# VH-VL binders against Imidazole glycerol phosphate synthase subunit HisH (hisH), part 47

Target 1, 225 residues: Imidazole glycerol phosphate synthase subunit HisH (hisH), of Colwellia psychrerythraea (q47xb5)
Amino acid sequence: MTSAKNVIVDTGCANLSSVKFAVERLGFEVTITDDITIIQQAEKVIFPGVGSAKHAMKNIKAKNLEAALQGLTQPVLGFCLGMQLMTESSTEGKKSSTEGNNDDNTSHIVPCLNLIPTNVEPLKAQGNRLPHMGWNTLTQVSNHPIFKGISEGDYFYFVHSFAAPISEYTIASCEYGSTFSAAIAKDNFIGCQFHPERSSALGSKIIQNFLELDSTELNQELVNL
Key: E = the ipSAE of ESMFold2; O = the ipSAE of OpenDDE; V2 = 0.75 times the mean of E and O plus 0.25 times the DockQ between their complexes.

## First folded at step 19 (VH-VL; framework fv_ofatumumab)

Design q8 (from m8 with light chain S31G; at its last look DockQ between E and O 0.25; V2 from the best seeds 0.00; counts 0 for: pae O 2.2 > 2)
Fold by ESMFold2, look of step 19:
Order: structure tokens, then C-alpha cells, then sequence
Structure q8 (fold): chain C 225 residues (1-225), chain A 122 residues (1-122), chain B 107 residues (1-107)
């Protein structure tokens, strides 16, 4: 068994390479792994994800990672779908057919990791196109340590059709027809709806701030939005 | 065994429409993004369109945007391409392709059909 | 649009020789590069994904290398069945693009 300081959880998703490169170009070493012991012993855990919550949760369960992820106590940062998987549930699980087979709304709820008490819902775009795709600004930014050097009006890259609503766990907001959580956090779990790995210098600053966290920075009493 | 079978090609006049179909078998269709890729006679490969597992994310090449519509029916395990306002430069062999993920970026094409020929000529 | 430039356009070699095929991207693509083989009258066949990983069933004589913008497909000792057209493809972001191809022909 080997020890790794920084870990990217291998959930089998598509964007693992770009996340790894984003960490490495900052001068940090990082290991992609699904080995539970290596994940649990890491100092920092990055939880990437793209695609559907249904597929990602199926992979996590098949790899026996669910309980291990729920038990992590070190800082964890989720990217895009990774943030959404930290919530209680997502409504993205639509029927696979347009044939009009039994349309039970509860079949569209995907249980997630239940780490942050909020839920993911369809983004209320108010006539704007879905998916929300492209560069957009943060409209409110808390004093959370990952936002050191980040301000309202800074641009980040988004690609999503579902979002977490504003809640007591919101640490940054964004507007696209309606206001939604651009980032959420509870205890050691932090999630960004945007893609830090595709957000140029400011995205790199988010990743760097996360990797440079120490235990005292997450013990602060934070002002939520 | 993964199988992708395209149909619906043919000879058509410029400005007309065709609808291509792709019947999929041998894998869980709902778990994967699907793609159309074309190859003009004697030429290289050109990506045409991509659709995610739940149809929530759709992309098109600039050359077909506004004229072509990709869709899927997960219950029927079928992928479609509605091609309107066809032009001579749309003449090609059209391949149905499967990616390894349910996501529409960072994805290659691990399985291909044998293609269906579309000829746009007066 | 990310342009992929393959070189050479044509490579004439004999069985048993080593083939080296190049693909250069117009911008950073993070190793999101695949290689395909296409024989006449056939669909493309995936050889390499993520720059260096062999697809299932691909012989060890095929290897891929490179990152960033410069990528190489190597066939260490050519077999008769390896004479075909080879395409690289980037999949960082839309539009997905292919190189123009390298035709590997028997000398």
C-alpha cells in the first residue's frame, strides 16, 4: 500500500486527465485512485465528475466507494457533478423512453452521497437556453478559504442543467435566469458547480487555495450567503 | 457484442430532407453518449453531432448547425439524425458511433457502425 | 476549433520495420487524443485512447505517447495487416476534430 498526499478519486468519469493536469501544473503531486485505503489516508481529496448522477452513483457503488467517501474527514473538493453528488439527491433521473410508459416522478430522483443537506433540481433558466454552458460570473462570494483572491464578477466556466438552490450551505452564487449555488460547503466537504480545471487562472487559484488549506482554515466561522 | 446498424441513407436532391436511424444492441444504451461521424468519398473523418445519455447535452458541427437535429429513444435503443436543407457537401458515409462515457466531452469513439450512404445530387 | 496536423501524409515501409506517425494539436488538449486505424471499406477501429492506452484487443506492437500538443503512434514491427490509413482525434471539447490521416503503405 502506498501513501499519497493528494488524491483524485477515480469514479470512472471522463474528466480525470484534465483535473490531474490542472493540479500538476500548479506544482503539486497527485494520484488518481479508487483504492479506499489510499483515499482515506490522503491529506486532500479531489472528487471530480461529469455526466449523470445516476451513472456516477452506480459506478461509486460498484467500486464500493460510497461508505468510504461518506466517512472522509480531510478536506474534499468536488468539481461540477462531484459537487452535485455531495448533496442528498438529484432530479436528473428522467425516464429513458418517450413512449409514455408509467411516468412516476419519484423514478427521477437519484439518491446521492448525502454529505451536504441540500438537493439538486432543474436550473430555473427563465427563458435562457439549457444547458447553462459557457463563462459566467460569481454574483456573491463568501469568505470561505477557497475564495482567497476571488471576487464577485470573476468569470468561471459552467456546463450544467441542474443546480443546488441557495441555502445555508451556499458559499458562492451565480445568476442564469435565477440565482443558484455556484459553490456549497459543509465541514470538510466543498463543491463547485463550475469547472475549476477549465476556468483559466482563476480556476487554478481555486484549486491552489484548496490544496493549501490547513485544519485551522476550515475551523473558522464562515459567513454564508 | 456491441452492434450499431445505420439506415435511412439514399440519393436525395439538394434542399430535401432525410432521417437516419441507428439501431443499437449488445450494451446498455441508456448509459452512453452517442455520436454521428461522416466521411465524404475519398476524404477523412468529420464529427457531426453528439447527444448525451439523457439528451440533456447536444452538440453539432458548425457545418450542420441549424439544419441537422440529433435525437435518441432509449426505450427503442435507437439514435436518429434528422437532416434538413441538404447540400451537396453533405454527401458522405454517415457512421453511428458509441462513446465510453455518458458525457459529451473528453470522449472518443470505441464502437462504430458500418455506415449508411447519403448522396445529395440533382 | 482545434486543428490536428498529421505527418507524414504517406509512409512507405516494409513488414518488420518500425513506423512512427505524428499528430500535432493547435492547442493544449490534455492528452485527450485517440488513434484509429481504417482499412478500405471498413469503419475506423480504435487503437489508442488518452494518448497512450491501448484499446481492448490491440496488440502490444502498437503504442502511443505524447501529451500537450505533440503525439506519436508507434508500431514497433509492422505486420502485413497494419498497412492502412491512421487518424488521430482530439476530444477535449467540441468540435471534436480528426487529423487528415497518414496512409501507411507497403513499399
Amino acid sequence: as target 1 above (225 residues)
Amino acid sequence: EVQLVESGGGLVQPGRSLRLSCAASGFTFDDYAMHWVRQAPGKGLEWVSTISDNSGYIGYADSVKGRFTISRDNAKKSLYLQMNSLRAEDTALYYCAKGPYDWVFETYFDYWGQGTTVTVSS
Amino acid sequence: EIVLTQSPATLSLSPGERATLSCRASQEIYGYLAWYQQKPGQAPRLLIYDASNRATGIPARFSGSGSGTDFTLTISSLEPEDFAVYYCQQYDYWPFTFGQGTRLEIK
Scores: ipSAE 0.590, ipTM 0.820, lowest interface PAE 1.9, mean pLDDT 90
Fold by OpenDDE, look of step 19:
Structure q8 (fold): chain C 225 residues (1-225), chain A 122 residues (1-122), chain B 107 residues (1-107)
Amino acid sequence: as target 1 above (225 residues)
Amino acid sequence: EVQLVESGGGLVQPGRSLRLSCAASGFTFDDYAMHWVRQAPGKGLEWVSTISDNSGYIGYADSVKGRFTISRDNAKKSLYLQMNSLRAEDTALYYCAKGPYDWVFETYFDYWGQGTTVTVSS
Amino acid sequence: EIVLTQSPATLSLSPGERATLSCRASQEIYGYLAWYQQKPGQAPRLLIYDASNRATGIPARFSGSGSGTDFTLTISSLEPEDFAVYYCQQYDYWPFTFGQGTRLEIK
């Protein structure tokens, strides 16, 4: 198999077509694959995800991708659950009431890839409807390279019930009942809680910034939120 | 192999109640969102209800809100649909369906049962 | 709710021919679209998910394409067992909705 410049990781837990389309719309070529060698050889890696961390991690392990992902040295961008999977763990299973009965408040901790030393917790919505779904603004934006042309107050599309708290790894924040990390970064790993592929021109800009990212820029001292 | 087996259907008069059950096997039940979809005789498909544990989301079609209740017993690998105040328009074959994830906003139905028939008639 | 309109309502073809089925959404749903096949007296069977991914066990002659509002299911060469009703379904917005179906019948 030939090497690919840009890769979307197929974990089996993502709408890969939407992500691929978003990338190709920008004029970039991208390969969807769960092949470890191709992923490792890629210049850029997109790591999307939907669903539960528990299920995603099971798939990742079943595909023998865990160690490979942890060992990547090229830029990696996680989308939504993909971002969450980059953390140490995700606490899931706590039900929120939107429609119907809410009888089970049980939660469990799912160990994730441990690429960024933070944890995902249930979003403290403070009475707001869960999941956090729709367009919301970034309240703070760092000078991280992926946010070139992005400003505080810009809208992005969110769909999530869990979130990473504000930490030293936060490179953008958002408010939904509480302040949470809209994006986090450490070393070559970057995650966005929002869906760039669903966030119109600004989302596309994030993707473009990432795909055009000079790896040397990630080695620079970045000002975090 | 994934298997979904519905039961509990029958003939009832308007205003009565039924409880449908779905027995699941062949997969880790609590890892997936579960759904009810119905099909009236000679008609298309209509989503009825969805339940997800990890996402914490339960949803209903407007046509059944306030009347139907979806629930699940993970220990028994069973999905339920309590149907109250049944109407003639509720007459349908009711399918139990499995989602690919335990997430409600990106869920299609990757496996279906054979369905159980509910007939509401005076 | 999102309305999915399938066309044509009925498609009459012969074995070996190419079938093209359309599903149009009332608004953009990105790639959150699935296709199902339903034969008489049977439950629906998933064919395509996420607009273009074949489900497990689905023959290669089935393919899905499209994005935004316009989606297509293609059967490259019809087999006798392919004559059935086909439904599209969106799962981007609540409530989940289905198209009204396309009946693929033998000419």
Scores: ipSAE 0.450, ipTM 0.813, lowest interface PAE 2.2, mean pLDDT 91
ESMFold2 (binder alone), look of step 19: mean pLDDT 94; pTM 0.958

## First folded at step 20 (VH-VL; framework fv_ofatumumab)

Design ctl (from q1 with heavy chain Y57S W103S F105S, light chain Y32S; at its last look DockQ between E and O 0.59; V2 from the best seeds 0.00; counts 0 for: pae E 8.0 > 2)
Fold by ESMFold2, look of step 20:
Structure ctl (fold): chain C 225 residues (1-225), chain A 122 residues (1-122), chain B 107 residues (1-107)
Amino acid sequence: as target 1 above (225 residues)
Amino acid sequence: EVQLVESGGGLVQPGRSLRLSCAASGFTFDDYAMHWVRQAPGKGLEWVSTISDNSGSIGYADSVKGRFTISRDNAKKSLYLQMNSLRAEDTALYYCAKGPYDSPSETYFDYWGQGTTVTVSS
Amino acid sequence: EIVLTQSPATLSLSPGERATLSCRASQEIYSSLAWYQQKPGQAPRLLIYDASNRATGIPARFSGSGSGTDFTLTISSLEPEDFAVYYCQQYDYWPFTFGQGTRLEIK
């Protein structure tokens, strides 16, 4: 009934207020909602999240949002957990890679929205402390439209223990013991492992670039790095 | 109804050990990170320790690091705190707390037990 | 470590009055702040999370506001059961820290 140009999806377990404030500071209006019709009719969809993939997917299913999200054709941007939910699955293994125990246990696989053909796995920190927490640089940045005005070496805020590996869907990379996807994209679905809403002026640039996207720009040829 | 019941507190001499337990019910225990928070008599709240749903990520306050060990048994729906080398400053009411997520980072505490009292006195 | 400073330390008011409690963080924590109520002999109770979201079962007279470093808990019209100690807590990163508390007393 109510239509909104920009929407933040209410998955029930996300820190939505920081994202809403970040959008509003840029001069855009945004509505937080779990109403399928409003989400489907929006021009831009933001899919933030904090917490675990298990609880987020339970909430999405309980709200009957899974098919609606999978069917979106307008631009969608996910932050941190929101990016991870766009993948096929998250392994969330029982043991961290920094504790000296390895466990190939597939019983902890959490099926996600299956929008981007990659998976989330424990970050291979190679002796660094988990979670990866703090400001870190992008080591490679593609020509994807959300990166207008963004360069290699620019700092963004990260807090995560799981990551997507480098793949053909990687549009930016970061190093923390190992190299992982700082951002991924396929068609209209775009995900950032970092928190644009907490990354100061450059994070605001990412959000602004996304909100200003023309649908034609997403159909452009992209170069994976 | 979420219930958290702590036990194992008591009066002990400095340098001794205690093991606290927390029995959980009314929710799927192995889906959530669990926490210990303490409150010294007449003082405020202090986070002590956090453990993820699968024990893969564990955090401690600096004041207890190396002396306290958090653990959980998901089959028994129980959380534990092994407290070694106790000091007078560890005297407090110890709360078992549940967070809303399976990850221990970026979290608040939506359910609390009533606590168990630890008194360390010479 | 992020220090949370609550003010005032004690607030003396009557039922029906508006209470305003402040929490200031020593550095940027965005909206990663919760408020708790604690009555004598009871465990803390979550009131507000993410700076402004009311927890389930919390009366509408409780509201939170603020972002960045300055946060406020407002009780629009005090009820007798609202006289308690209030704590803020940040969860932007470890170690999680609490403010020292504001005691809300009946005048």
Scores: ipSAE 0.012, ipTM 0.607, lowest interface PAE 8.0, mean pLDDT 86
Fold by OpenDDE, look of step 20:
Structure ctl (fold): chain C 225 residues (1-225), chain A 122 residues (1-122), chain B 107 residues (1-107)
Amino acid sequence: as target 1 above (225 residues)
Amino acid sequence: EVQLVESGGGLVQPGRSLRLSCAASGFTFDDYAMHWVRQAPGKGLEWVSTISDNSGSIGYADSVKGRFTISRDNAKKSLYLQMNSLRAEDTALYYCAKGPYDSPSETYFDYWGQGTTVTVSS
Amino acid sequence: EIVLTQSPATLSLSPGERATLSCRASQEIYSSLAWYQQKPGQAPRLLIYDASNRATGIPARFSGSGSGTDFTLTISSLEPEDFAVYYCQQYDYWPFTFGQGTRLEIK
């Protein structure tokens, strides 16, 4: 197969059609694949995810994608769980709903891809309903290239019960009971906790900014939150 | 092969309680959110409840909220639905369903049991 | 809640014909739509997920298309076993909701 310019990684834990549709609406070509060679040769890699880190990592390993993903040098954009998988680990298993009475509060630390040296923890919702689901605003936005044309106060669509805390890798933040990283970045790896593919025109702008991103821009020192 | 086997259905009077069970096999149970979907006689499908393992998130349809309780036992690979204060409109075939991954949202139902019948009548 | 409206309510066709079923959402749900087939006395069976992906074991004659608010299930050439009730289901928002169903019957 010929090299694909843009690739969506198929981990088996994502709505790939939604992501593909979002990319194609912008006029870009994209290939969905779990083929390591194709992924490695792509100019841009989109890394979406839905579900648990545990299950996703299991699939990634089963597909022998772990090392390949860790070795990618081209720009990579993670969506939601995809972002979370880029971190060192995700602590999962905590109760995330006030509507149930499940007493199993056992947490599990799931090792992730360790591309961005931060961790994912249960979202401190402070009484708000979990999962965090729906439209919410970015409270801080860095000058990262992916956020060109994006401003504080802009709305994006979230669906998650876990989050990365504020760190040196945070390039955008959001408030939901507590402040969390709406997006993180290190080197060629970028993650958005929100779903750009579900975030209307501004989400499309994020995707477009990424797909049009000059890789050299990622090597620049950026001002983080 | 994925198998879901519901049990616990029966005939009860309004106001009574019933507990449904679903025995799962053929897949890693704790990797997936589990669901209840019901179908009244001659009617369409209605989502009832969802429980994820990872996040512990639980959801209920408004029609059953406050009366029904979904739970799971991963060790037993079992899903449960405690139904209290049953009403005539709760009469339905109740399906146990598997999600494609462990998420409380963004889920379809890739496998279904054959269902267990609940009849609420005076 | 998101309302899914299926049309037509009943579709009468003969084996070998093409069937086109519609599902319209009351608001944008992107590609978060599934299609199910239910035969009398049986549990629903997943046909399509994420609007256009065919589930495992589903024949190639079944296809899903659409995004946003308008979705279509197509059966390219009907087989006798395809006559059943078809439901669409959205999973973009809680509560998850189903269409009212389309009954595909033999003409």
Scores: ipSAE 0.580, ipTM 0.854, lowest interface PAE 1.0, mean pLDDT 92
ESMFold2 (binder alone), look of step 20: mean pLDDT 94; pTM 0.952

Design r1 (from m7 with heavy chain S99G; at its last look DockQ between E and O 0.29; V2 from the best seeds 0.00; counts 0 for: pae E 2.1 > 2)
Fold by OpenDDE, look of step 20:
Structure r1 (fold): chain C 225 residues (1-225), chain A 122 residues (1-122), chain B 107 residues (1-107)
Amino acid sequence: as target 1 above (225 residues)
Amino acid sequence: EVQLVESGGGLVQPGRSLRLSCAASGFTFDDYAMHWVRQAPGKGLEWVSTISDNSGYIGYADSVKGRFTISRDNAKKSLYLQMNSLRAEDTALYYCAKGPYDWPFETYFDYWGQGTTVTVSS
Amino acid sequence: EIVLTQSPATLSLSPGERATLSCRASQSIYSYLAWYQQKPGQAPRLLIYDASNRATGIPARFSGSGSGTDFTLTISSLEPEDFAVYYCQQYDNWPFTFGQGTRLEIK
């Protein structure tokens, strides 16, 4: 099998077509695959996701992708749930409801890929509607290379009920009842909570910046939020 | 094999109530968002309601909001739709549908029941 | 809400022929589109999701394409069992909406 320059990881838990289209619209070639060898040989890896961490991790394990993803040394960009899966764990809800009753939600911790030493928790919306859905602004933006041409106050599209808190790995933040990480990064792993593929020109700029990223830039000390 | 079996349909007068049930089997019920979709006689499909445990989200179409209540019993692997203040326009075949994951948005319906008929007429 | 318009309303073809069905969205829905098949007296069956992904168990003769506002379902060579009503559905934004359907009938 021939190597692919850019790869979108097929975990079975993402709208891969939308991501592929976003990449191709920029003039880049990209391959969708769950083939470990192709993923490992790619220059750039996009790691999208939607749904629950539990479901996604099950699929990742079933596809035997866990160790491969954890061992990647090339730049990796996670979208939405993909970002969340890069963390140590995600605390998700499990509702045991009976007919006509809204029972108390029980929470469980889902171990994730542990690529970035932070955790995902329920978003503290402070009375705002959940999930956080729609356009919102970045309140802080670091000098990380993926944010070239991106500024504080710029709008991106969000769809999520869980979030990573502010940490040393935060490279952009957003406000929705509380402050959360709009993006996180460590080493060659980068995650965006928002959907670049649904974020118009600025989202495309994020994708472009990533695909044109020099891997050596990721090894430099960056000022995090 | 995924199976969804609806029940509880019938003929009722406007203003009355009816409760639909959906019995699920062949999959881990509590790992997926569940939905109701209806089809009026000779018409197309209309999304009615969604319930997802992961996010705790419950959604309704504007046409049924305030009148219908979706719920589920994971122990019984059952989905319910309590329909109050029924109207003639609620007349339809009501389908129980499964989502591909436990997420209420950006979702399609990968499996459907055979439906249960609700007729609202004076 | 997002309006999906399917065309044609009715398509008359013979077994073995190629069928092309269209679904147009009132605004861009990226690739958040599914196709369903419904035979008389039966529940809808998922054919395509995310605009171009074939659902499990769906024959290779079914394919989906398109992005943004224009989508197409293609049946490369019609089988007798393919004559039914076909619906498209968007899940980009709430509420989820369906097209009005295309009836594929035998010529």
Scores: ipSAE 0.786, ipTM 0.912, lowest interface PAE 0.8, mean pLDDT 94
Fold by ESMFold2, look of step 20:
Structure r1 (fold): chain C 225 residues (1-225), chain A 122 residues (1-122), chain B 107 residues (1-107)
Amino acid sequence: as target 1 above (225 residues)
Amino acid sequence: EVQLVESGGGLVQPGRSLRLSCAASGFTFDDYAMHWVRQAPGKGLEWVSTISDNSGYIGYADSVKGRFTISRDNAKKSLYLQMNSLRAEDTALYYCAKGPYDWPFETYFDYWGQGTTVTVSS
Amino acid sequence: EIVLTQSPATLSLSPGERATLSCRASQSIYSYLAWYQQKPGQAPRLLIYDASNRATGIPARFSGSGSGTDFTLTISSLEPEDFAVYYCQQYDNWPFTFGQGTRLEIK
């Protein structure tokens, strides 16, 4: 009889160790697992990810995790690719609108977990270099509970070339040539485009706010977005 | 069976250029980040460069930045290293290496080629 | 740049003995540490990844432990083919770096 209060979903991605360490440094216990039962019974689920949506979705399906993740009702926080996988789809194979050589003329649409009704598209960098890599500020911040103690102008670490557009699900925004969703949420699913595990004290604050979240507080705060 | 075969090494004078190639087989090349690692004679291992599966992320060691260019051709299942302005300190056995992820950060090297020797001597 | 310091530089042991190799990082690298074996004239061979996970096909006598800054590779009972140079590698951040190596020699 194995149980865990907090879990990190093991999708086979590269960033699992730094996410685990970031949780443990705050004084919380956490288990990395792909065991469906342990994930479903956890109180909090962290859904990390880096790399391509195509490979991550293949791994999720191979591990038989897709339906289990779609059925989660407890709070779930996605990091970077984890946020993108919560959307309907990603066009990760599509050519960027930036300057420079890209010999990929093929557009690819990758179906994702379909938890938040938005999609991921190439970031419109408007002459800025892709990938968007480094520290950048939040330009708008909602009253969502994960943003307690977080303000417009606060710095977070970003590494991505694709993003979700501004929508009714946006709970924080960022500008890099154009404005994109720094974070999105619907019901119990919350995603950040930035990397909380690499964003120093403010990133730790996001993780702490999430781990201390009460589900009734979350549902009420989402209505007020 | 994963196989990585390097070529293009040789003896060259300082300031000259070489282009290394690595032919990959036995795995889906397009799904993985690829790397160059070198080893000077009688010395340890030094990471040189990394490229993601779609070339969207590229990294270089400070010692080679601005002189070396990593690239890949996924249709040909090939990895390349263009080495310009070569120095005596670049003398090494150059390994092509595969990582386990498409992501070029937080990664180790699960398969290595046999290497190709580059000697830079005046 | 994250510096990895391996200890000892040379370890002289006999077959059947237990080997303990140390790798110390200049800052926390979480569990982003791999171990490689290299024999003369051969490419490195991955032994351990993520500090403690044995790579496919690696004998059970090899084990890794540690996290943060201090890591250990243990070979429980040395076989003749285990006498080689061992490197640790961190992959927390670019540049990826290797330790200087521990040469495991027959006594």
Scores: ipSAE 0.545, ipTM 0.820, lowest interface PAE 2.1, mean pLDDT 90
ESMFold2 (binder alone), look of step 20: mean pLDDT 95; pTM 0.960

